# VHH binders against Tensin homolog (tns-1), part 9

Target 1, 170 residues: Tensin homolog (tns-1), of Caenorhabditis elegans (h2l045r38to207)
Amino acid sequence: MKDRKEGVQVEYITSRLIVLSCTSETSERKFVESLLKASQQIQNAHNKHIRVWNVSQRRHDISSSLDAIPFGWPSETAPSLEKLCTICKNLDQWMLEHPLNIAVIFCKGGLERCAIVVNAFMRFNAISATDDSVDDRFSMQRFSERFLGPDGPPSYKRYLGYFSSLLSGR
Short names: E, the ipSAE of ESMFold2; O, the ipSAE of OpenDDE; V2, 0.75 times the mean of E and O plus 0.25 times the DockQ between their complexes.

## First folded at step 4 (VHH)

Design s25 (framework vhh_podentamig1; at its last look DockQ between E and O 0.58; V2 from the best seeds 0.00; counts 0 for: pae E 4.1 > 2, unsure alone 60.4 < 65, grease 27 > 24.2)
Fold by ESMFold2, look of step 7:
Structure s25 (fold): chain B 170 residues (1-170), chain A 119 residues (1-119)
Amino acid sequence: as target 1 above (170 residues)
Amino acid sequence: EVQLVESGGGLVQPGRSLTLSCAASGFTFSINAMGWYRQAPGKQRELVAAITSGSTLYADSVKGRFTISRDNAKNSIYLQMNSLRPEDTALYYCAAYDSEWGDYRLDYWGQGTQVTVSS
């Protein structure tokens, strides 16, 4: 019964994976104000144990509010398979470095790019057995299927299937 | 209002089978994922089996013994539980995922159905 709020939203996909996003229709004023609040919220909860990957357009004018690793690609396009593999390895390495470490995926401009990364990471985790959790993979799959389920774009499904095949060859 | 109603629990001897059912109703958004969790006394709740729009997932402890299935027309899921063991004794909960939100803390839960495996 809860409607999605305007501005930047904080969503816990797992206890250690956060998605930070807003729609492209969000005004710049609302974006800046809500980004600061969302950043403060996650820093207060997790202190020095957060790392943020920005999968949208890089912006230098907000770096004091959100310190994010630039890893984006244009909206409505697919990232390279090498880029997906790299971000999944970075996420995995960060989470293995310390049990309190929290990964944050940030996207200004909707949830699509976040969903692609979360789905890719879920597939990556199915091969990496050390910290694999069926509960976490289910949570990641559920989130990503908002955009990549049966009614989602078939091209993304084929693309992510190829990504899984590439990982399985290792 | 969203409701999840579990049924099919009971007392059963080791090695026997049970089928659990869960029906979801009253939702205003699409529910694209459902699952079964269980909680034994004094233990944390754990995922047993889950089904999404295109795949299934199982905890290692139940693989090969339990099968989850879904009837999309009825928004219902089922858990076929074969070769039951005393360690499967728990309160079994149905859970559903609101397709509009990705935050796991906002998932919907039923009241649970008790499964007891004892001679």
Scores: ipSAE 0.258, ipTM 0.652, lowest interface PAE 4.1, mean pLDDT 82
Fold by OpenDDE, look of step 7:
Structure s25 (fold): chain B 170 residues (1-170), chain A 119 residues (1-119)
Amino acid sequence: as target 1 above (170 residues)
Amino acid sequence: EVQLVESGGGLVQPGRSLTLSCAASGFTFSINAMGWYRQAPGKQRELVAAITSGSTLYADSVKGRFTISRDNAKNSIYLQMNSLRPEDTALYYCAAYDSEWGDYRLDYWGQGTQVTVSS
């Protein structure tokens, strides 16, 4: 695997799901500069069809620049199942509103929290979507496994299992 | 340069089995996931089965009938196709996914192997 570059990186998980993140080692100057660049890139590509979910610490500059929805939780921790469910529902709703809408998952400082959301969204789509794209599922699976592991930590595996049970009403 | 070479396709009767093979060459250190796609005449290419380092994924239309596996020592994947149906007729492509940052949609393709299921 390639090393993560310094600065905010734009990563397309699917054609409509983007992860925007930088490492914790990124300087504040580089972060701001690269965030603007990334924002411009996404804006040029998708224009008004962009919505951002911030899963990192709340920041006014990010919220102002990207109109990000605050859904952050502490690093190295799992979000509440309720929060995760809400994020998935919000993502789905936005994606269903218009075929050109794209969703951006933003996290400053690592991709693990993004991976949790992407994995959850994959599970959400598996039970809720009428027309589930196998390609998109696979992309989400690859991304989540890259940062959470093939089986993920045992705690996360159980956690995501509980999430799936919650979604199915079990 | 990444190269993918498919083999094992052919003409079979409904209900029969067939095993496809795909051998990958080139830079392989970044190839962590692979898959099988198929394209029938007049239809879009669709993912049939995929495999990562620890997981598999199948299209609903092939679940229970097809099995994807990998041999890391041979840089190869296989698709065991059982209970074949006429609707499984297609050109089957091998795909490889690298671990590049930035775009999870990118992949490498083979030239394809034809599978025809007909009585």
Scores: ipSAE 0.463, ipTM 0.782, lowest interface PAE 1.0, mean pLDDT 88
Fold by ESMFold2-Fast, scan of step 4:
Structure s25 (fold): chain B 170 residues (1-170), chain A 119 residues (1-119)
Amino acid sequence: as target 1 above (170 residues)
Amino acid sequence: EVQLVESGGGLVQPGRSLTLSCAASGFTFSINAMGWYRQAPGKQRELVAAITSGSTLYADSVKGRFTISRDNAKNSIYLQMNSLRPEDTALYYCAAYDSEWGDYRLDYWGQGTQVTVSS
């Protein structure tokens, strides 16, 4: 088998949606070093076309290295429906501004927070989905289920249900 | 060696049905998700239907006509295609994803099975 990577992981959920994640088990030194490398990697690849949302706790090093927009909430708690609606609209608006624009969701510890945002955005996109977008929805579903499966936080499943009802006008 | 084998394609008249099958074997990792893609002559490959551990997804063009199902014990998926149309004519590919990787790129593809809906 191949060795698992440590530190900040860069995952392309879709060609235009990246998740940057780091587990709570990662040492602070490894985190800081890998954060700088990940930041340089995505900036070099996408230049002025990246925008980062931090859905974990605000930290100066995260904000300065990624120019990240603070949008976090405590781990193990569901975000408000207003927060889910706002971030989905922000992600969508950013992607609509330019075809090369890439959205980046960052989470240190409590990776289920990245997963709920990805799943919410998938549901949000279903409202305006074309046949071509189903590949992106599939990829987002596969990613989110790694953290939001049967053993995930029950409140997250409930809030996603509420979010879907809100999107459908129920 | 990882292998995906599609079957069930053929020539069929508009309005008829076909069932496609795909069996995955030879892997040493968990497969949480599988999907059916198709590629018509001169067009890009597109996702038709997908199944994960907790959900199914369909392209709008096939919703209500196609049904995807899975046999977890056999690591196999099926695509029931009803009310076939000439625009469904394509090579149909099976894809399987390693549960440990987050990249959107496909880990494994089959060779495809031809579905032709005659005029």
Scores: ipSAE 0.456, ipTM 0.775, lowest interface PAE 2.5, mean pLDDT 83
ESMFold2 (binder alone), look of step 7: mean pLDDT 78; pTM 0.790

Design s26 (framework vhh_podentamig1)
Fold by ESMFold2-Fast, scan of step 4:
Structure s26 (fold): chain B 170 residues (1-170), chain A 119 residues (1-119)
Amino acid sequence: as target 1 above (170 residues)
Amino acid sequence: EVQLVESGGGLVQPGRSLTLSCAASGFTFSINAMGWYRQAPGKQRELVAAITSGSTLYADSVKGRFTISRDNAKNSIYLQMNSLRPEDTALYYCAAYDTSGYYWELDYWGQGTQVTVSS
């Protein structure tokens, strides 16, 4: 695992949902260089059909390289239910605007923040799920379980439960 | 008592076929999604194939060679493995997702069945 920690990592969760992540152990210079590389990679692949949500601390280099929408919350705390609801609606709306639109979730530091958003989006879609969404939901579940398993933050699992209750109207 | 019981593994020569089966029992909720994972020596466990009530998913490495199927009356799934290759050698695990809630949780695993493809 040590071999894969350095720099910004690009992972396709689904064909239309990408996670960009970078660990806190990454040096500042390595982060900036790999961020530029990752930005060019996704722009070359998807042209102007990408939109990025930064769920970690707001930074000028992230905003300028990715044109990232700030949606962060304090490290080591669960996001508010309102924030989870808002980002899920934003992701859904962006994907509905054009079939080529790609949603990108960015996190520098705790990878659990990307995982909780991916899991929340999966739950958000489950209320109106179709058979065609099965593969996407499975991929989102597989990604999130790597970070939200038994060793993940208990508060994140608790808030996802609250989010599910909110989506059901109870 | 939740159990996933696997069978059908064994030693086969390259190019041959095997059928794996997995029977699920003891569940107090609906099982709408099940799958097969495998783990080769020194590698991470990977998804091979998954099946739901309306869809199937396959890893790129097995598309066209493996077929997953389901018998809902028996809560069982099957993996028909054709044109086996040495790189298919692995412990094969049955898994079940709890789909009764708002999300899929991979909560249940079988004990694994060994498939060895060797001359």
Scores: ipSAE 0.000, ipTM 0.185, lowest interface PAE 12.9, mean pLDDT 77

Design s27 (framework vhh_podentamig1)
Fold by ESMFold2-Fast, scan of step 4:
Structure s27 (fold): chain B 170 residues (1-170), chain A 120 residues (1-120)
Amino acid sequence: as target 1 above (170 residues)
Amino acid sequence: EVQLVESGGGLVQPGRSLTLSCAASGFTFSINAMGWYRQAPGKQRELVAAITSGSTLYADSVKGRFTISRDNAKNSIYLQMNSLRPEDTALYYCAAYRYDSEWGYTLDYWGQGTQVTVSS
């Protein structure tokens, strides 16, 4: 459809951070077809410098098509502080290993999962002083605001506050 | 066609205030976010402050001193700069971001810049 994009969507948040997302309303057939297409597109564009973290429910087709690292959490809860710390460190480490390395956050069933990870990484990056610029942090903030604003999950906002406190020390 | 016009720059003494304005015109689409960047002599251009539909973002060096505001109807932004310091001396650029459904947010448009000099 002209006015509605179905299936897996590719969005560049920064030059080195991509979000792959698919709504829960997408049919299984459309999901599988678009997942294969998205996988081929990012692999062709970035070669072996892609690493994918799946922050939604683990599935064999996602793991095999994207070589995705399972990093999901239950749908009724926010990710733990340990999980936010671990994924931020993993993203940072991957990006430090090579200047061409691209981090990909994948979610099937809601962009708010990608948004909390992107926002956590923005906060982590401000403290860790990696190769992200203030411009990259702005881009990450803009993306996350679409899904973590006043109408976003309250637990996600609360846990981001805890994460910021953790990053600031005591 | 697309025009970003900055105004309000000038020479001021330390501790004084200055307000920068930026008016955007020629757009046939909504501007999703706007911001102020600055470039000091010999330095790379850096983000100072940005405003989106729901939030503001500030560089650590200006938090508590600068305030960004927006007139949503006119696609214009303002930067109220208080307690100015010599290190705030720079060419200040207005910038606008566009949402592209294929690639997300892109930094597409820049003004010509307005000089702010804090000296004495």
Scores: ipSAE 0.000, ipTM 0.161, lowest interface PAE 13.7, mean pLDDT 79

Design s29 (from p5b with Y34M A59R; framework vhh_podentamig1; at its last look DockQ between E and O 0.63; V2 from the best seeds 0.00; counts 0 for: pae O 3.3 > 2, unsure alone 61.9 < 65)
Fold by ESMFold2-Fast, scan of step 4:
Structure s29 (fold): chain B 170 residues (1-170), chain A 118 residues (1-118)
Amino acid sequence: as target 1 above (170 residues)
Amino acid sequence: EVQLVESGGGLVQPGRSLTLSCAASGFTFSINAMGWYRQAPGKQRELVAAITSGSTLYRDSVKGRFTISRDNAKNSIYLQMNSLRPEDTALYYCAAYDEWGRSYLDYWGQGTQVTVSS
């Protein structure tokens, strides 16, 4: 399963939320090749209804390759509350624009980055939750807990707590 | 052999309560998350309540009426259902998820029938 583990992996967290990720140890050649393959797979499945957010530490070649919206942050820190709020609002707006719209969260380097964004979005959705959203929130919670559980980065969990406080108001 | 065994279903009048139990056995790994689903005839299977190490989640229509709880030592979950309504009538399924390691495996019980009628 080593060969299949290499390169960019596509995971449907929900029917409308995709995580696109690869390990930091992936060679640049395999990264470029598998990214193009994964991007084409997603485009073929969803037509013009995709939008990609790059949450890896932003570098010049990644955003140009994906035509992705840069939302990265430094490797040594948690994302700011402003950044979490902005990406959640952007994800929500995109999904509200059309029922077929698919959000893609991309990270090269660590699934923890995708996980904190997915968990933040789950918390954001919980504020305006409908009956249909509980299945999605459960999927997002299960995904994020794989990388933000007891062994995950403490700063990420702390900032999610701050984000929840912000969402609840006072 | 991995098994999920549900119990506690039955026929009750509107406004009454039932407690469903789900016992998991045969696992050689830790259970990541567990949930209660239901399916009424002609409808899609839907999540009612879920429990993870860090959270509990509820479908809006059952919030305040249903409570999910867990006994980690017994690998069991419970669904306390209060103020039952006719629209709660369904076959209730227990599910367990193993998302650690390589496989995203889910396990399902055989279901327990809940009927709410006057």
Scores: ipSAE 0.540, ipTM 0.814, lowest interface PAE 1.6, mean pLDDT 81
Fold by OpenDDE, look of step 5:
Structure s29 (fold): chain B 170 residues (1-170), chain A 118 residues (1-118)
Amino acid sequence: as target 1 above (170 residues)
Amino acid sequence: EVQLVESGGGLVQPGRSLTLSCAASGFTFSINAMGWYRQAPGKQRELVAAITSGSTLYRDSVKGRFTISRDNAKNSIYLQMNSLRPEDTALYYCAAYDEWGRSYLDYWGQGTQVTVSS
């Protein structure tokens, strides 16, 4: 197995969807330092076409670095369906505004919450997806399953099922 | 050395079936996803079917006709292709992804040609 480096890591799920996260064991000093580096990396790559959604605890001290939209919920819990729907719509809207726009999902303390959002967004996109999006769906699916399991925990499986039902109008 | 070896391609008439196989070897890390891609002349490479941590994904145009499966013990994947159509004609590639959630394919085979023609 490959070792994950300490600190905030940048991971491209798709060409336009990035996940930023660090382990819960990351020291605060290392977190801030590595976050700044990651932020700079993404900024250099994508300039003004970056928007960040923070799905962890709000951090006012790093706002200048990422200007993240607060969308957090407690670890090991599920967000409300409403919140999840909202974040998916926001992600979609941002990506539709300009083809170069990049969405960043940020979470301090692991990738599970990111995986939830990515999975939801995959399901969101599937409603109106074209064949051209199949590669991105695959990447999102692969990432989400990596951290949630093949179908996720039973509770999350049900939860995401409910989300899918919500999306389909059922 | 990482190797992906495809087999099972050929020339068939429309409506016929083929089964593609891909054997993966030489990996030092776990592979958490594999898939089949295809590239027709003059077209871009496209994902046909993939299998992740037990779940599958298909291109819409092949849903109901193609089935991807895997044998973890053999580090192999298979693509059962039924009701083949001329538009399925392409060079089919086996793909493997490492344990990381990167969006780019890490490893490719040489491909196996599938030709569907009357």
Scores: ipSAE 0.048, ipTM 0.532, lowest interface PAE 3.3, mean pLDDT 85
Fold by ESMFold2, look of step 5:
Structure s29 (fold): chain B 170 residues (1-170), chain A 118 residues (1-118)
Amino acid sequence: as target 1 above (170 residues)
Amino acid sequence: EVQLVESGGGLVQPGRSLTLSCAASGFTFSINAMGWYRQAPGKQRELVAAITSGSTLYRDSVKGRFTISRDNAKNSIYLQMNSLRPEDTALYYCAAYDEWGRSYLDYWGQGTQVTVSS
């Protein structure tokens, strides 16, 4: 059973990876209010060790509430493989720069694009796999399967398979 | 209400095999992911093997020796442990995650002891 709450939701996928999302049904007023609260929450918890990637449509009118790197693509579509590889490399580099660094993936308009990025990052981590990363990969797999489970869109599953093949042929 | 029951642990000689079983019951939601964890005295609990919809994950130290499998009709998982070593000695826990895979709604069993020694 699904619990859908209006407003921006903060979810830790791993201890160092946060998804910040809201549904398309969220009113603009509730979105702005809850975005400010979510931004304050993660800043209070993690201070200067936060980087945010926006994988949805860029919004200049709210940049004071959430300063995010624009990396989005249209809902219900797939990003280019180059874009997906670039965001995974950027996430990895940020994580390696400092042990306290926290990556935040932000999406207005549902879970879809966040799930794609988290699944891609899980596959990226498998290339550099160590025993200490298997727990994080399991957490990322569980999150991504909310959208990409057995009944999920087959085209996205094929797309992520292509992404894995690209990583292996690096 | 929710119960995870592990079985199959015991004392075994190095090089031998054991099969662990874990059955989940008493829940009102679908179990999407399950895994085996282990904890040796004085060490942190660590993931050994996990299974999701179409994927398995293994800790490198057990890859090729251990095999996880699932029977969805019984909400059960199994861990076939071959070529057991003294370093595999630990309390083995089953964990299950709800239909949404959310970590704050995870469930744990009481554990089954595996001891590998001469």
Scores: ipSAE 0.390, ipTM 0.771, lowest interface PAE 3.0, mean pLDDT 83
ESMFold2 (binder alone), look of step 5: mean pLDDT 79; pTM 0.796

Design s3 (framework vhh_podentamig1)
Fold by ESMFold2-Fast, scan of step 4:
Structure s3 (fold): chain B 170 residues (1-170), chain A 116 residues (1-116)
Amino acid sequence: as target 1 above (170 residues)
Amino acid sequence: EVQLVESGGGLVQPGRSLTLSCAASGFTFSINAMGWYRQAPGKQRELVAAITSGSTLYADSVKGRFTISRDNAKNSIYLQMNSLRPEDTALYYCAAYEGYDSLDYWGQGTQVTVSS
């Protein structure tokens, strides 16, 4: 039987990269309740070794529950190349500071935003990251394609191409 | 239920080629991604090649020598292994990833031995 997903979902994309996501269809009550549970879950598992980037709309409850770094942009709009480059460098730097450090990407609604960050980080890892593996790249690619497939925003695919060109120029 | 059947393994001399096949059946949702893993005696299982709807990925150790492909009409993937080396000797496993939850399924494995 298919498992039903409601509220904030906790997904380990890799052993060191977590995505916390919540669809727009989730009620406010379920969102707030599941946000607190997800926050507790990752804190219990990883203690002081988590750092959260919110790539969706800034909200007080998200900031307070996750201590999330605001790094969002409007849904259905591609992020700037500078923003994409900055977040990939920040994720990589956080992971380099300690082997137990885990990066967490949070997105409420417009889940293509977490997907493009995960895919960009995969591309960044292939060129720049210290601890790259094909297993990690495969996991990141599979996750991102759930939202960046043929029905995904065309601008996101173009901007990922531009990002790869920027990375290869180093 | 998803079942994976591998074929094409065998004994080959260094520098030769082999093609492995994996046929998938019984899936409820589309298979999102498939991959080839291998495990040599005394070593950990490693991913060598993977295929998704938008990408192919390879381990550095096989890049340029191995090619993964998909035949959606046959629900099959293939691993074309060129310029085989003794260090490619391993049990090769097919894996399939289905549905929203990334449910993974595994074949029984097929032995590849590269020896003179």
Scores: ipSAE 0.427, ipTM 0.777, lowest interface PAE 2.4, mean pLDDT 84

Design s31 (from s28 with F27S T28I; framework vhh_podentamig1; at its last look DockQ between E and O 0.04; V2 from the best seeds 0.00; counts 0 for: pae E 14.1 > 2, unsure alone 62.4 < 65, grease 25 > 24.2, placed apart)
Fold by ESMFold2, look of step 7:
Structure s31 (fold): chain B 170 residues (1-170), chain A 118 residues (1-118)
Amino acid sequence: as target 1 above (170 residues)
Amino acid sequence: EVQLVESGGGLVQPGRSLTLSCAASGSIFSINAMGWYRQAPGKQRELVAAITSGSTLYADSVKGRFTISRDNAKNSIYLQMNSLRPEDTALYYCAAYDEWGRSYLDYWGQGTQVTVSS
């Protein structure tokens, strides 16, 4: 997990779930330039079937480059369980509205918050009997394990276990 | 306006196969994606499979058993359903979508019933 490229990176977690991220050390100029390129890349591939959730600090000065739903929380903290539940429900609803719909999770400041959301969504899908595939859950697990693997923060793993328990009513 | 006509549903025994067809007609020049949904009694409508010019998508519950295909010359899609299970019993709908700069207009067929019973 130490080999990160400069600027905003585009990664398909599943065929319908994209992570846009950059490190907190990315310069402002590189961030803006690479965000424009990443935005154009996903728009060209998926046209009007894109919805973006920003899980980092909202930036009003670049809204024309990436129109994102503000859903962030401070880095290195856990979001409320209510916020995680809301994000997962919104992602699920978007995915179910249209077969071409693509969800994009954006984070300026590393992969941590993206990994938390992807892991939460994986757990949400494992409890839900909704339309999802084993391959998609595996892909989400592989991505989230880059941050939350065996050597990852145990407190976040426990937190996400609480989330699963609350989803099932336990 | 786009018109969608499904066919191929019926009553089958578990483990058997069916092929559903959906023919699109009308002002079809702007239709870029088509798919199959199903709804069982008391359940929400769910995506089964979808096809665009560049990809296919399948619900987890049907992956490896169902195959969607498209015949652009006939403006039709097909759903090959193998190894049918009682859980596949539902009303199956064809849907079509316009991706090019227009309002997202969803077109739906009337549905074709698939019943899998032992």
Scores: ipSAE 0.000, ipTM 0.182, lowest interface PAE 14.1, mean pLDDT 77
Fold by ESMFold2-Fast, scan of step 4:
Structure s31 (fold): chain B 170 residues (1-170), chain A 118 residues (1-118)
Amino acid sequence: as target 1 above (170 residues)
Amino acid sequence: EVQLVESGGGLVQPGRSLTLSCAASGSIFSINAMGWYRQAPGKQRELVAAITSGSTLYADSVKGRFTISRDNAKNSIYLQMNSLRPEDTALYYCAAYDEWGRSYLDYWGQGTQVTVSS
């Protein structure tokens, strides 16, 4: 009995990076109810120090429950290198603004989208971020590999390789 | 049901080398990531080196001196420690992770003592 089938799940990847996920099996009513509960839980724990990036395929309206920055991309393709660079810079800048700031990555349906963003941010941190923690990088790598392994989208792995080359070439 | 057994610790002079080994046994879940942690007296436990299917990670304090490797057939990892320093003195723990299936699962060994002393 996976708890994830019961609605929106909150997962702390690191102490400052949260993934909110919801399966496609979840009904619309249960999705809305569980999103509100998850939003309240996170806000109660972190107050005003939360910022959310919505990386979902479709532009679901979640603004009534959660104020989120739309950061999705087309379903058939990996996110562009520009989009990966922009989100990593946004995440890094948010975390630099205050030591208590928490970043939340949200996706409805698939976790592969959250996984590529988490993995890209891990790679970005190794080169450009002020706060580099090997424990955090290990946590981010383990999370992302659950969805970017052999069964994951091949284009996502390829674009992560391109992203690493871009970061190293700067 | 998954057990981790560390070996290879001991007393060694500064500048010398040691190889630590960690063997996982049991068959409940597949192990997809493993790592070495250490804890010195009065300090917090810290990650030293980690290995996953796609990556190898090191703490800044050990980069260039320590090397982690894996034998997937045996669910075992090794830590080659070169140019040892007194500040490397700690209990070294092996950890194994299985994130497939139901949810996140972690396993820990009992630890092996490494003492670097002149």
Scores: ipSAE 0.442, ipTM 0.770, lowest interface PAE 2.3, mean pLDDT 81
Fold by OpenDDE, look of step 7:
Structure s31 (fold): chain B 170 residues (1-170), chain A 118 residues (1-118)
Amino acid sequence: as target 1 above (170 residues)
Amino acid sequence: EVQLVESGGGLVQPGRSLTLSCAASGSIFSINAMGWYRQAPGKQRELVAAITSGSTLYADSVKGRFTISRDNAKNSIYLQMNSLRPEDTALYYCAAYDEWGRSYLDYWGQGTQVTVSS
């Protein structure tokens, strides 16, 4: 297994869905420095077509540097279904506004919360998207399983089931 | 580096079945997903089927006809293709994904030709 480097890392889940995160062990100094670097990287690649969703704790520096939308919840917990649904709708709306728009899911302190959002968005797209790319779905699924596990936490399957039911109106 | 070697392709009549195999070798310890892609002449490469640590995924065009499976002991994946159609004619590629790769797709095989024709 490859080790994740210290600092904020940029990872493309799909061509238009990026995860931005760092390990919990990352020092605050390294975090700030690497966040700036990552921000510049994304900015150079996508210019004005960037929107960031912060799913970690609200931070003013993140908001100012990435213009991040605060949607955070405590680590090692699941977001409310309502919040998750709202995030998915926001992501979808942004992605539909322009074909060059990219979405960044940011989380300080691990990728698990990002994985929850990505999994939810995968499920959201399965019922709402008219142009569902199998490649993108696979990438999102793979990412989710990588950090949440194939079975996830004990309540994970139930949670996802509830979310799917919510999406389908059942 | 990871090497992927496909086999099992060939010429078959419509309605027949074919099984593709892909064997992975090299530094495969970081591979957490594998899949089959295909590319027909003049068309873009498309995902056919994929298998992760806990799930399978299929293109709508092959769902119900194709089955992807894996043998961890042999570091291999298989694609059972039933009820083959002429539109299934393509070069089929094996793909492997590195869990820590910068790209969500890291490795490709050379491909095996599948031709469905009367």
Scores: ipSAE 0.035, ipTM 0.532, lowest interface PAE 2.8, mean pLDDT 86
ESMFold2 (binder alone), look of step 7: mean pLDDT 80; pTM 0.806

